# Designs tried in a protein design chat: VH-VL binders against q0atu2. Part 376

Target 1, 119 residues: q0atu2
Amino acid sequence: MLDKKARIRTSREYRNVFEKGKRLSGRFLIIYYVENALDNNRFGFITNKKIGMAVIRNRIKRQLRAIVREYQGQVKNKHDIVLVARAGIGKSSFEGMEKDYIAIMKKAGLFARNANKID
Key: E = the ipSAE of ESMFold2; O = the ipSAE of OpenDDE; V2 = 0.75 times the mean of E and O plus 0.25 times the DockQ between their complexes.

## First folded at step 17 (VH-VL)

Design vh62 (framework fv_recibokibart)
Fold by ESMFold2-Fast, scan of step 17:
Structure vh62 (fold): chain C 119 residues (1-119), chain A 121 residues (1-121), chain B 108 residues (1-108)
Amino acid sequence: as target 1 above (119 residues)
Amino acid sequence: QVQLVQSGAEVKKPGASVKVSCKASGYTFTDYYMHWAKQAPGQGLEWIGEINPDWGDDNYNQKFQGRVTMTRDTSISTAYMELSRLRSDDTAVYYCARAKYYWGFSAFDIWGQGTLVTVSS
Amino acid sequence: QIVLTQSPGTLSLSPGERATLSCRASQSVSSKYLYWYQQKPGQAPRLWIYDASSRATGIPDRFSGSGSGTDFTLTISRLEPEDFATYYCQQYESYPYTFGQGTKLEIK
């Protein structure tokens, strides 16, 4: 589960990311991201009915939270990041989603420089 | 037709709780935040809080924090606002309203008809 | 919190006249997060102007919104009988979202 501090919870903060943030598309995910003035990162999620039935959408939601949680320590501090699930995500494997997330975050320059370095 | 339909008027005693429903139709329920606002008799509007219908994240005006809880049921496209430990100054019309949170404008473009909650002994 | 102050509280005018309603914010509000609503007695508010100056669908051309920063205005060029109502401004700039106290437009 993602801590409340690590979530974008207000509608206004979602709007801020969409209006001021940068956009980067992957195979199954789109991210919108902007630097924040906080001490930590916050994540938001958008999933729509085009993904599939409720069972599939609920699985995708659980898997996205798990992936974000697992790689939380890799993300450069002070960013608000919104993940938008593309229609095709319902047909992806967990590994496929994970690889797409990692690729997008690296391309965006949002992953920490090195695993063993302190910023 | 896009509409929000609220539950009917309630009369409660001080200290009780009230739960108002807001049923959405004609649009994708999870694409819009659901907001709640209070309007005391003859007075203006006051924002109570909001809920993300897709993910369930809720957020409240500090003035109501601790007494208000917002929930939703996506299977029936319905949002709920529960206000506890009611006082006489909670007598008001309560409105639900939708607002886009990622694409479009964030104005409260569709409102429910309002639910009158009367708190009296 | 951002306080929105509307003036005047009550504006008494006759049909055919021009109305100018003010909304002043205690802090800067981006135009895209300033909205106006019309409310008639016994009814829910209705979105009237969004993004400070854009008319909502079906709103007559006689209504115009303007302003930026801390000063916003709703103007009605030639009042019609159905325009007499209470108008509220609202900001979406920062949490908690707030409304002005309203300007009641009444027949003189």
Scores: ipSAE 0.744, ipTM 0.882, lowest interface PAE 0.9, mean pLDDT 90

Design vh63 (framework fv_recibokibart)
Fold by ESMFold2-Fast, scan of step 17:
Structure vh63 (fold): chain C 119 residues (1-119), chain A 121 residues (1-121), chain B 108 residues (1-108)
Amino acid sequence: as target 1 above (119 residues)
Amino acid sequence: QVQLVQSGAEVKKPGASVKVSCKASGYTFTDYYMHWAKQAPGQGLEWIGEINPDWGDDNYNQKFQGRVTMTRDTSISTAYMELSRLRSDDTAVYYCARAKYYWGFSAFDIWGQGTLVTVSS
Amino acid sequence: QIVLTQSPGTLSLSPGERATLSCRASQSVSSKYLYWYQQKPGQAPRLWIYDASSRATGIPDRFSGSGSGTDFTLTISRLEPEDFATYYCQQYESEPYTFGQGTKLEIK
């Protein structure tokens, strides 16, 4: 579970991200993101019935929270970020979701540019 | 048919608590924030707070902070508002209402019928 | 907090007349975050206008909303008997989300 401070909690904050944010699509995820005026990043999630039955949706929710939590320290800017799960995510593996998340965050410029360099 | 059905009228003594339910049907419960509003007799509307039914994130008007708790049960598509330490000026009709929280409009497009809570000795 | 002031508090008119209801905000409100609701005695409010000017589903063409910034208006071009009710404006710009005190539209 992400800490309360790291979550987008209100309907108005979600609306702000969708209205003013940039959009970037991956294989299983879409992110919407906008810079905030806070000291931290905040994450929101949209997972709907199109993903599959409750068992699948609950698994996806747990895995998305775990992935976002694991990589929190690599998100450098002060941003509000909403992750929207695409229908196909229900058939993904944990590793597949993690890889997609990393790829889309790097493409958005939200991760370290040199993370994959070998010294 | 999209509708919100609230629990029946309550009569409480000062200092008690009350828990009002709001059962949703005809739509995907987790796609809309659930809001609660207060309307004292002969008065206008006052926003109390909101809850994200999917994730459980709740948020309250500072005026009610510390006395109100919003929860939900997704298995029965029902939202709850509990108000504690009741005072006489809590006597009011309480409404639940849904609102979209992503692109589109965020207006309260569907409302419950209201629950009258009377606080008296 | 943003205070919404509606005027007049009560408007007494006859069927067939034009009604103009005002909602003034203490701070600027984006039009996309201003809504109007109709409420009749003993009933829940009903969404009437969203995004300052868009009619909700089923609302007759005689109703129109307009305005921006701090000054918003609900207009009814030709009153019908069923239009007599209390109308509330509401802002979703910032917390706490607030409603105006209402304009009661009554038959003269």
Scores: ipSAE 0.734, ipTM 0.870, lowest interface PAE 0.8, mean pLDDT 89

Design vh64 (framework fv_recibokibart)
Fold by ESMFold2-Fast, scan of step 17:
Structure vh64 (fold): chain C 119 residues (1-119), chain A 121 residues (1-121), chain B 108 residues (1-108)
Amino acid sequence: as target 1 above (119 residues)
Amino acid sequence: QVQLVQSGAEVKKPGASVKVSCKASGYTFTDYYMHWAKQAPGQGLEWIGEINPDWGDDNYNQKFQGRVTMTRDTSISTAYMELSRLRSDDTAVYYCARAKYYWGFSAFDIWGQGTLVTVSS
Amino acid sequence: QIVLTQSPGTLSLSPGERATLSCRASQSVSSKYLYWYQQKPGQAPRLWIYDASSRATGIPDRFSGSGSGTDFTLTISRLEPEDFATYYCQQYESSPFTFGQGTKLEIK
């Protein structure tokens, strides 16, 4: 999982992202994001009951952690980013979630310019 | 009916640890951060820390850092605060309180009834 | 950390009178991050005012909050017997979140 430095840990920091951040919706995910004054990115997650029962939410939580961790090096530095799982995410595959995450992050301009090249 | 119900009073010796529980009902447990506050006898309120009940991310007031640990069990909608290496000045009523951290932000709108922790030798 | 200083520490008044309680912050606090709580002896605090001026559910309209920046006020236009309690302001602007030391409203 992401280390503590890379996580949004306080309720106030979540509120900051939702109040000041930009919003972008994908198929399964919504992101809220704002530039921070740190030298690193921080990620937060919202997986509310609209997704489904606990077993489904636990699977989604594991998969979101894995996806964000895998791609953390490609995200433009100095951003606080909150991922909100949409109700339909419970029916997605891991590949579907991963593709949606990549697409929404690219559309938001959050991947570094030198990201997405082979090698 | 939204409610936070805390565990009963505790009497501990200096150096011991205490773990207080806070059971939530009547709302979606994971939609609200759970906060803990201390109130020493005849004194005001002091914020101890908070935990994200969905993801487990916790954060503490530096004054309590290293002695306090917050956890939760989502299967029973219960949050816990454990305070270690107890001192006489830890004698206080400890409160849990919820706060919504996304859409429909709220202050500490619902509080537990409080748990008296007495530290005496 | 942001320090909240409430004044007076104790306010002695009679039912029917107007009460004005002050909360001053050591640095600027956005009004949307300032809250007031009422606490009676032996009870948990209860949210009274949120976002500096909005009454919580069930709170009578004789209570009003105001202020911005570093100076905030809770006003009770006409005290009722049940209003005698301790009132705390609280900031949610930055961690650690802090409370004022409280103003105790007591009957003369």
Scores: ipSAE 0.748, ipTM 0.878, lowest interface PAE 0.8, mean pLDDT 90

Design vh65 (framework fv_recibokibart; at its last look DockQ between E and O 0.90; V2 from the best seeds 0.86)
Fold by OpenDDE, look of step 18:
Structure vh65 (fold): chain C 119 residues (1-119), chain A 121 residues (1-121), chain B 108 residues (1-108)
Amino acid sequence: as target 1 above (119 residues)
Amino acid sequence: QVQLVQSGAEVKKPGASVKVSCKASGYTFTDYYMHWAKQAPGQGLEWIGEINPDWGDDSYNQKFQGRVTMTRDTSISTAYMELSRLRSDDTAVYYCARAKYYWGFSAFDIWGQGTLVTVSS
Amino acid sequence: QIVLTQSPGTLSLSPGERATLSCRASQSVSSKYLYWYQQKPGQAPRLWIYDASSRATGIPDRFSGSGSGTDFTLTISRLEPEDFATYYCQQYESSPYTFGQGTKLEIK
């Protein structure tokens, strides 16, 4: 999983992102993002019952962490970013989810325009 | 009905460890952070730490850092607080309490009934 | 950390009187992150006021919260016998989340 340094860990930190951050919606994900005063990015995750049963949520949880970990090096620094899973994500493939993440992050200006999957 | 039910009273010797449980019911366990608070006899409330039940991320009061461990079992909607290397001043009632971390307000709106931990030789 | 100082430590009043409890923060706290709790002997605390001025579910109208910045107040317009308890303020502005030392409201 993500290093502790790269995670939003406290409830207050989550609150800050939701209150002061910008919101962008993709097909399967919503992101809230705000600049932080650190030298690194931190990621948070929201999954709730809207996306499906516990087994589905657990799967989505693992997949989102994998995606974020894979592309974290391509994200512009000094941001707190919260990923909120949307209801339809449970029916999405990993590739679809990944594509949505990349698209949203590019739209937010957090990825370079030419950001691609890392082999 | 929304409630938090904690484990029973504990009596421990100095140097021992205690693990208190807090079982949630009546709501989605992962939608709230679980917090823990300490209240020594006749004293006020002291925040110990918090844990995200969904992702397991925890954060502790520096005062308890190194001695406290918070965990959870989502399958049974139960949070745990373990305190090690107990000493006499750890004698207190320990509370679990939930707090919303996205949308709504962030106050501790539901509390467990408390668990008395007595540390004595 | 943010230190919350409540005053007075003990407040002795009679039913029907007005009670004013103070909570002072060592640094500015957003109203969104200032809370009050009531606790009676042998019981867990109960949320009383959230967002500095909003009554929790089931809390009577005689209770009101106010304040901003570093100074917050809990007011009981007309005390009822069941209102005698200890009241704690709490800040959620920054970790560690801290409580005031409490004000014990006792019957005169």
Scores: ipSAE 0.900, ipTM 0.953, lowest interface PAE 0.5, mean pLDDT 95
Fold by ESMFold2, look of step 18:
Structure vh65 (fold): chain C 119 residues (1-119), chain A 121 residues (1-121), chain B 108 residues (1-108)
Amino acid sequence: as target 1 above (119 residues)
Amino acid sequence: QVQLVQSGAEVKKPGASVKVSCKASGYTFTDYYMHWAKQAPGQGLEWIGEINPDWGDDSYNQKFQGRVTMTRDTSISTAYMELSRLRSDDTAVYYCARAKYYWGFSAFDIWGQGTLVTVSS
Amino acid sequence: QIVLTQSPGTLSLSPGERATLSCRASQSVSSKYLYWYQQKPGQAPRLWIYDASSRATGIPDRFSGSGSGTDFTLTISRLEPEDFATYYCQQYESSPYTFGQGTKLEIK
């Protein structure tokens, strides 16, 4: 569960990431990320109805929050990061989403430590 | 058609609370933040706060912090604003308005019709 | 917070005249985040100009927005009877997303 200071809270903050941030695509996720002026990271999420029915969307939301929470301590500070769920994410397992997240975050150079985790 | 329909007028006593609803139709509710604004009789507009429609993250004008709570129910595409410890100067029309927070522009392009809240003894 | 000061408070003009409404910000506002709304009595505000100078859908070309930094202007080149209303500017540069106090454009 992410602390409120580690969340993107305002609409203007989301707009800033999309307007100024870099974009990287993975299999199930797209990330947008930009350096912020804080001493911490903030995370935002976009999961729209095209993913599937409400029960599927709610599962994906819970799983994404859990993945981000698990790895947040390994992320280089001073970044605003928005995760956008791609249409195919509804068919992914938790482990598939997790692997995709790790890969895309490493490719972006956002991990300060090795993000690979056994189980 | 795209529209925001607010709950009806309310009359309250000082010290009470009021909860105004804003039901969205004709668009994808989770694509737009919901904002709320106050307009006292004969006066201008004052921004109160905003809520992320999907994830529920809220943020408020510090002037209202501690007295206002914004919530939503995505299953019925409805946003809510609750204002507590009402005073006579809270008498106003309260509007909801949407703003897109990704791709596109983010002006308040659709507004609810307004809800008159009257605080009197 | 960013304070928007509109002037004049009331502008009394006749149809056919040019109207100039000013909005001054206490801090710089990106043009992308300066908006104008029209409001008539008993009605909700309506988006009129976005991004400082872009007209919303259906807004006549007699309305033009301009300005940058701290000084923004809404101009109506030749007033029509339906243009008499109150106009508000708003900044979306930073929270709280403040409005100006309004300029009431009334018929002389």
Scores: ipSAE 0.795, ipTM 0.903, lowest interface PAE 0.8, mean pLDDT 91
Fold by ESMFold2-Fast, scan of step 17:
Structure vh65 (fold): chain C 119 residues (1-119), chain A 121 residues (1-121), chain B 108 residues (1-108)
Amino acid sequence: as target 1 above (119 residues)
Amino acid sequence: QVQLVQSGAEVKKPGASVKVSCKASGYTFTDYYMHWAKQAPGQGLEWIGEINPDWGDDSYNQKFQGRVTMTRDTSISTAYMELSRLRSDDTAVYYCARAKYYWGFSAFDIWGQGTLVTVSS
Amino acid sequence: QIVLTQSPGTLSLSPGERATLSCRASQSVSSKYLYWYQQKPGQAPRLWIYDASSRATGIPDRFSGSGSGTDFTLTISRLEPEDFATYYCQQYESSPYTFGQGTKLEIK
């Protein structure tokens, strides 16, 4: 799991991102994001029952944690970012989710110039 | 119907630990943060902390930090609060309460019935 | 932490009278993060007002909430016997989420 410091931990912090944040939709993911007043980025996640049964949701959760952790050093600092899994994510591959995440983060301007991981 | 049902009363000695449970029914357990609050005899309400039941992220009132731990088991829609190194001033009714944290935000709209914890020698 | 101060601590009134309960915050609280709860002896608190002024489901229209910034009020226009209880305000602006000490509404 991400360092506790890099997690959105309180319900109030989630509410702030949804109320004040910008929204950007991808194929499998939606992100809501807002600048914070901290020294670091924080990530939150929303999965919904409509994604599928527990086995599928647990797989999605593991894979989203892995993707966000892998790319956390490339995200522009001082943002609270919430990833919302869309219903169709249950049919995606790991590679598909990763590609969608990278595309969304780049489109949002959230990947730092010199840390951009374009293969 | 939406309901939070807490475990029964506990009597503990100073220095012991107590673990209170809160079982949710009638709604999607992971859509609402679970909060815990303390009410000492003749006193008002004091917020202890909160936990994200889906992802497990927790946060505590500094006053209880180091002595309180919140956990959950999503397979049985149950949240837990464990308070360690009990003191006489931990004698109180402890409540769980839910709060929606995304689409359709809510306050503490549903509360458990409360669990009386008595700390005596 | 934001401290909520409720006044008076005890309010003694008769059925039919108007009750005005104050909640003052040590720093600004957005109206959307100010809530009121009713609690009767031996019972859990019950959500009464949310977003400073919106009545929760089933709450009679004699109850109204108002205020912004640091000054919030719960008003009961005409007290009924079942309204005698303790009322708590609560802020959700910042963690730790705090409650006022309560105003006990008692029969005179």
Scores: ipSAE 0.818, ipTM 0.901, lowest interface PAE 0.7, mean pLDDT 91
ESMFold2 (binder alone), look of step 18: mean pLDDT 93; pTM 0.948

Design vh66 (framework fv_recibokibart; at its last look DockQ between E and O 0.87; V2 from the best seeds 0.80)
Fold by ESMFold2-Fast, scan of step 17:
Structure vh66 (fold): chain C 119 residues (1-119), chain A 121 residues (1-121), chain B 108 residues (1-108)
Amino acid sequence: as target 1 above (119 residues)
Amino acid sequence: QVQLVQSGAEVKKPGASVKVSCKASGYTFTDYYMHWAKQAPGQGLEWIGEINPDWGDDYYNQKFQGRVTMTRDTSISTAYMELSRLRSDDTAVYYCARAKYYWGFSAFDIWGQGTLVTVSS
Amino acid sequence: QIVLTQSPGTLSLSPGERATLSCRASQSVSSKYLYWYQQKPGQAPRLWIYDASSRATGIPDRFSGSGSGTDFTLTISRLEPEDFATYYCQQYESSPYTFGQGTKLEIK
């Protein structure tokens, strides 16, 4: 799992990202992101009941954590980023979700063009 | 009807621990942060901390850091606050309160009824 | 931490009078992160004003909030018997979120 320092922990920090951040939509994910004044990136996550039943949401939560952790070294430093799962994410494969994440992050200018999984 | 219902009053000895519950109903439990606040007899409100009920991320006021732990059980829409190593000045009413943390933000718009914790003798 | 100082500590007035309650912050607080709560003895606080000036659901229009930066005010244009309570301001600008010490509105 992501280290505590790499997570958005407070409700106020979430509110800051949604109010000041930029928004980009992918197929399964929406990201909200804003530059922070820290030395590191922080990630937050939103999963709504709209996604499906608890078993589906729990799978999506595990997979999102895994994807973000795997690519954390590719993310341009000093950003607070919130991932919002879209309703259709419940029908996605892990690979499809991962591909969507990379595509959105590159489109936002937060990822290198040829980002790959961290060893 | 949106409600937060807290556990009943407790009397504890100094050095003991207390765990207060806050059961949510009438809304999606995971859409709102759960906050806890303390109110000593005849005094004002003091914020203790908050927990993200979906992801479990917690954050505490430094004054309570090391003595307070917040948890939740999403299967029963219940949040918990445990306060350890109780002292006489922990005698207070403890409140839970919700706050929406994404689109459609809210202040502490719904509060529990309060739980009186008395620390004596 | 941001300290909120409310004044007066106690305000003794009669029904029909105007009440003005002050909340002063030790550093700037965005209006959207300033809230007011009403509390009666034996009851939980109730959200009264959010975003410094917006009335919560069901709150009578005789209540108004105003202010920005470090100075905020709650005004009750014409007191009713049910308005006598303690009022707390609260900031959500930065952690730890803090409350003022309260202004107790009491019947003269």
Scores: ipSAE 0.816, ipTM 0.900, lowest interface PAE 0.6, mean pLDDT 90
Fold by ESMFold2, look of step 18:
Structure vh66 (fold): chain C 119 residues (1-119), chain A 121 residues (1-121), chain B 108 residues (1-108)
Amino acid sequence: as target 1 above (119 residues)
Amino acid sequence: QVQLVQSGAEVKKPGASVKVSCKASGYTFTDYYMHWAKQAPGQGLEWIGEINPDWGDDYYNQKFQGRVTMTRDTSISTAYMELSRLRSDDTAVYYCARAKYYWGFSAFDIWGQGTLVTVSS
Amino acid sequence: QIVLTQSPGTLSLSPGERATLSCRASQSVSSKYLYWYQQKPGQAPRLWIYDASSRATGIPDRFSGSGSGTDFTLTISRLEPEDFATYYCQQYESSPYTFGQGTKLEIK
């Protein structure tokens, strides 16, 4: 459950991230990210039908929210970040998804310099 | 084929509510925001709002905020728009339309056939 | 919000003539977020021009869109009988995603 302030909500906000943002691809996730004009971060998610049946998609949604929530305090502020679930994510473990997220976020330079929680 | 099929015409009294449905077929329902627009008889188009069908995030034109509710049921690929406390100037054709909200072009490329809502004495 | 003002409100012309429809925005609109729709009576709108100047699939090349910033134009080089309809511009630059009030292109 992400705070409403930490959510990308409108279609135009999503489009801005895809058009202006940088892209990094991992095993299970792709992130798009761009600096925003706010004092906080916002996260968006794309977990469309190609991931699998509704039960699987709902599991992936819950897991992605949990991962983002756990690490959101370590993310540099002023960024809009969209996580796109890749087709193979439906067969990933929580740990595999989490490791992929950490790796991508580190490669993007989005974790703050004081990264006490990063493995 | 890609299409949006809306529910049939409605006649309502002032003060009532109406719920219009919009069933999508031929494409991945969750890949597109669903938008709704109003067209009063003989007049132009007015944007009402949008909903993200996957996550349920909704956003409304301030003019309709407080009277409109957009929902969806992903199991049947159907979006809904409910307008409450109807008044005579709500008489209009209501359209649903889709727009891609990430990569690709984002115009309203598919429209429903429209639903006439008549609000009368 | 961004207001789109179309002119003229009604344009009366004959087949074979050139039509010029104007759409003026109250604030700058990126060309990729300016769209045109055609609507005939009793029908839903149809996407006609996207990204200010790109024709939607199946739209004849006699239709051209142009403009940037606050001034956009839809031009029909030689009117055909099927072109008589109402045309709307729309911006997707920022919500609410407003439409112009329309230009009705009618046969003289």
Scores: ipSAE 0.630, ipTM 0.861, lowest interface PAE 1.5, mean pLDDT 90
Fold by OpenDDE, look of step 18:
Structure vh66 (fold): chain C 119 residues (1-119), chain A 121 residues (1-121), chain B 108 residues (1-108)
Amino acid sequence: as target 1 above (119 residues)
Amino acid sequence: QVQLVQSGAEVKKPGASVKVSCKASGYTFTDYYMHWAKQAPGQGLEWIGEINPDWGDDYYNQKFQGRVTMTRDTSISTAYMELSRLRSDDTAVYYCARAKYYWGFSAFDIWGQGTLVTVSS
Amino acid sequence: QIVLTQSPGTLSLSPGERATLSCRASQSVSSKYLYWYQQKPGQAPRLWIYDASSRATGIPDRFSGSGSGTDFTLTISRLEPEDFATYYCQQYESSPYTFGQGTKLEIK
């Protein structure tokens, strides 16, 4: 579980990201990202019914949190980032989801080009 | 139709706790933040806090921190607000209200009918 | 926190008259995050104006919202009997999402 400090928690914080942030689409994820005035990154998540049943959504939530947590240290600081799960994510593997996340984050310039999986 | 239906009136003694429910219907429960507001008799509205029904993230007005707990049960599209260590000035009508957080406007467009909580010795 | 001050506290008018309600913010509020609600005794508040100037669904066109920055106004061009109620402004600019103290529009 991400620390509270690392999470977008309020509706207003989400609104800010969607209104002011940049949007990039991956295969399974869409990210909205904007610089914040903090010393840390905050992550938000949007999972809607289009991605599947409750069991699937819960699995996706867990996986997204795990991925974000794993690569948290490699993300450039001072960003609010919202991950929106796309409809096809329910049929994706964890590895596929992770790969998509890395790719989209690199494309956004939020990862260093040489960012690698942390073992 | 879209609506929020709250639990019935409560009468409590000082020091007790009260838990008010708010059941949502007619829309996707997780697509809106659930907010709670307090209105003392003859007074204005005061924001208590909000909760993300999808992830359970809650955030409270500092005035109520330490005494308020917001929860939700997504299986029945119901939000809960619990207020503990009740005192006389907690006597008020409590409202739940939804607000969109990623599409459209952010106003409280749907309100519950309100729940009167009376705290008296 | 952002403090919203409404004026006047009570407005006494007759049907057919024009009503002007003011909401002043202690700091700048984006129009997207300024809202008005109507409340009648014994009822829950009802969204009336959103985004400072947009009427909610079912709200008559005699109601209009305007303003920017720190000064916002709700105007009723020609009062109808059903318009007499308490009106609250609210800001969603930052938490806590505060309300004004309300303006009670009563029949003269």
Scores: ipSAE 0.911, ipTM 0.957, lowest interface PAE 0.5, mean pLDDT 95
ESMFold2 (binder alone), look of step 18: mean pLDDT 92; pTM 0.946

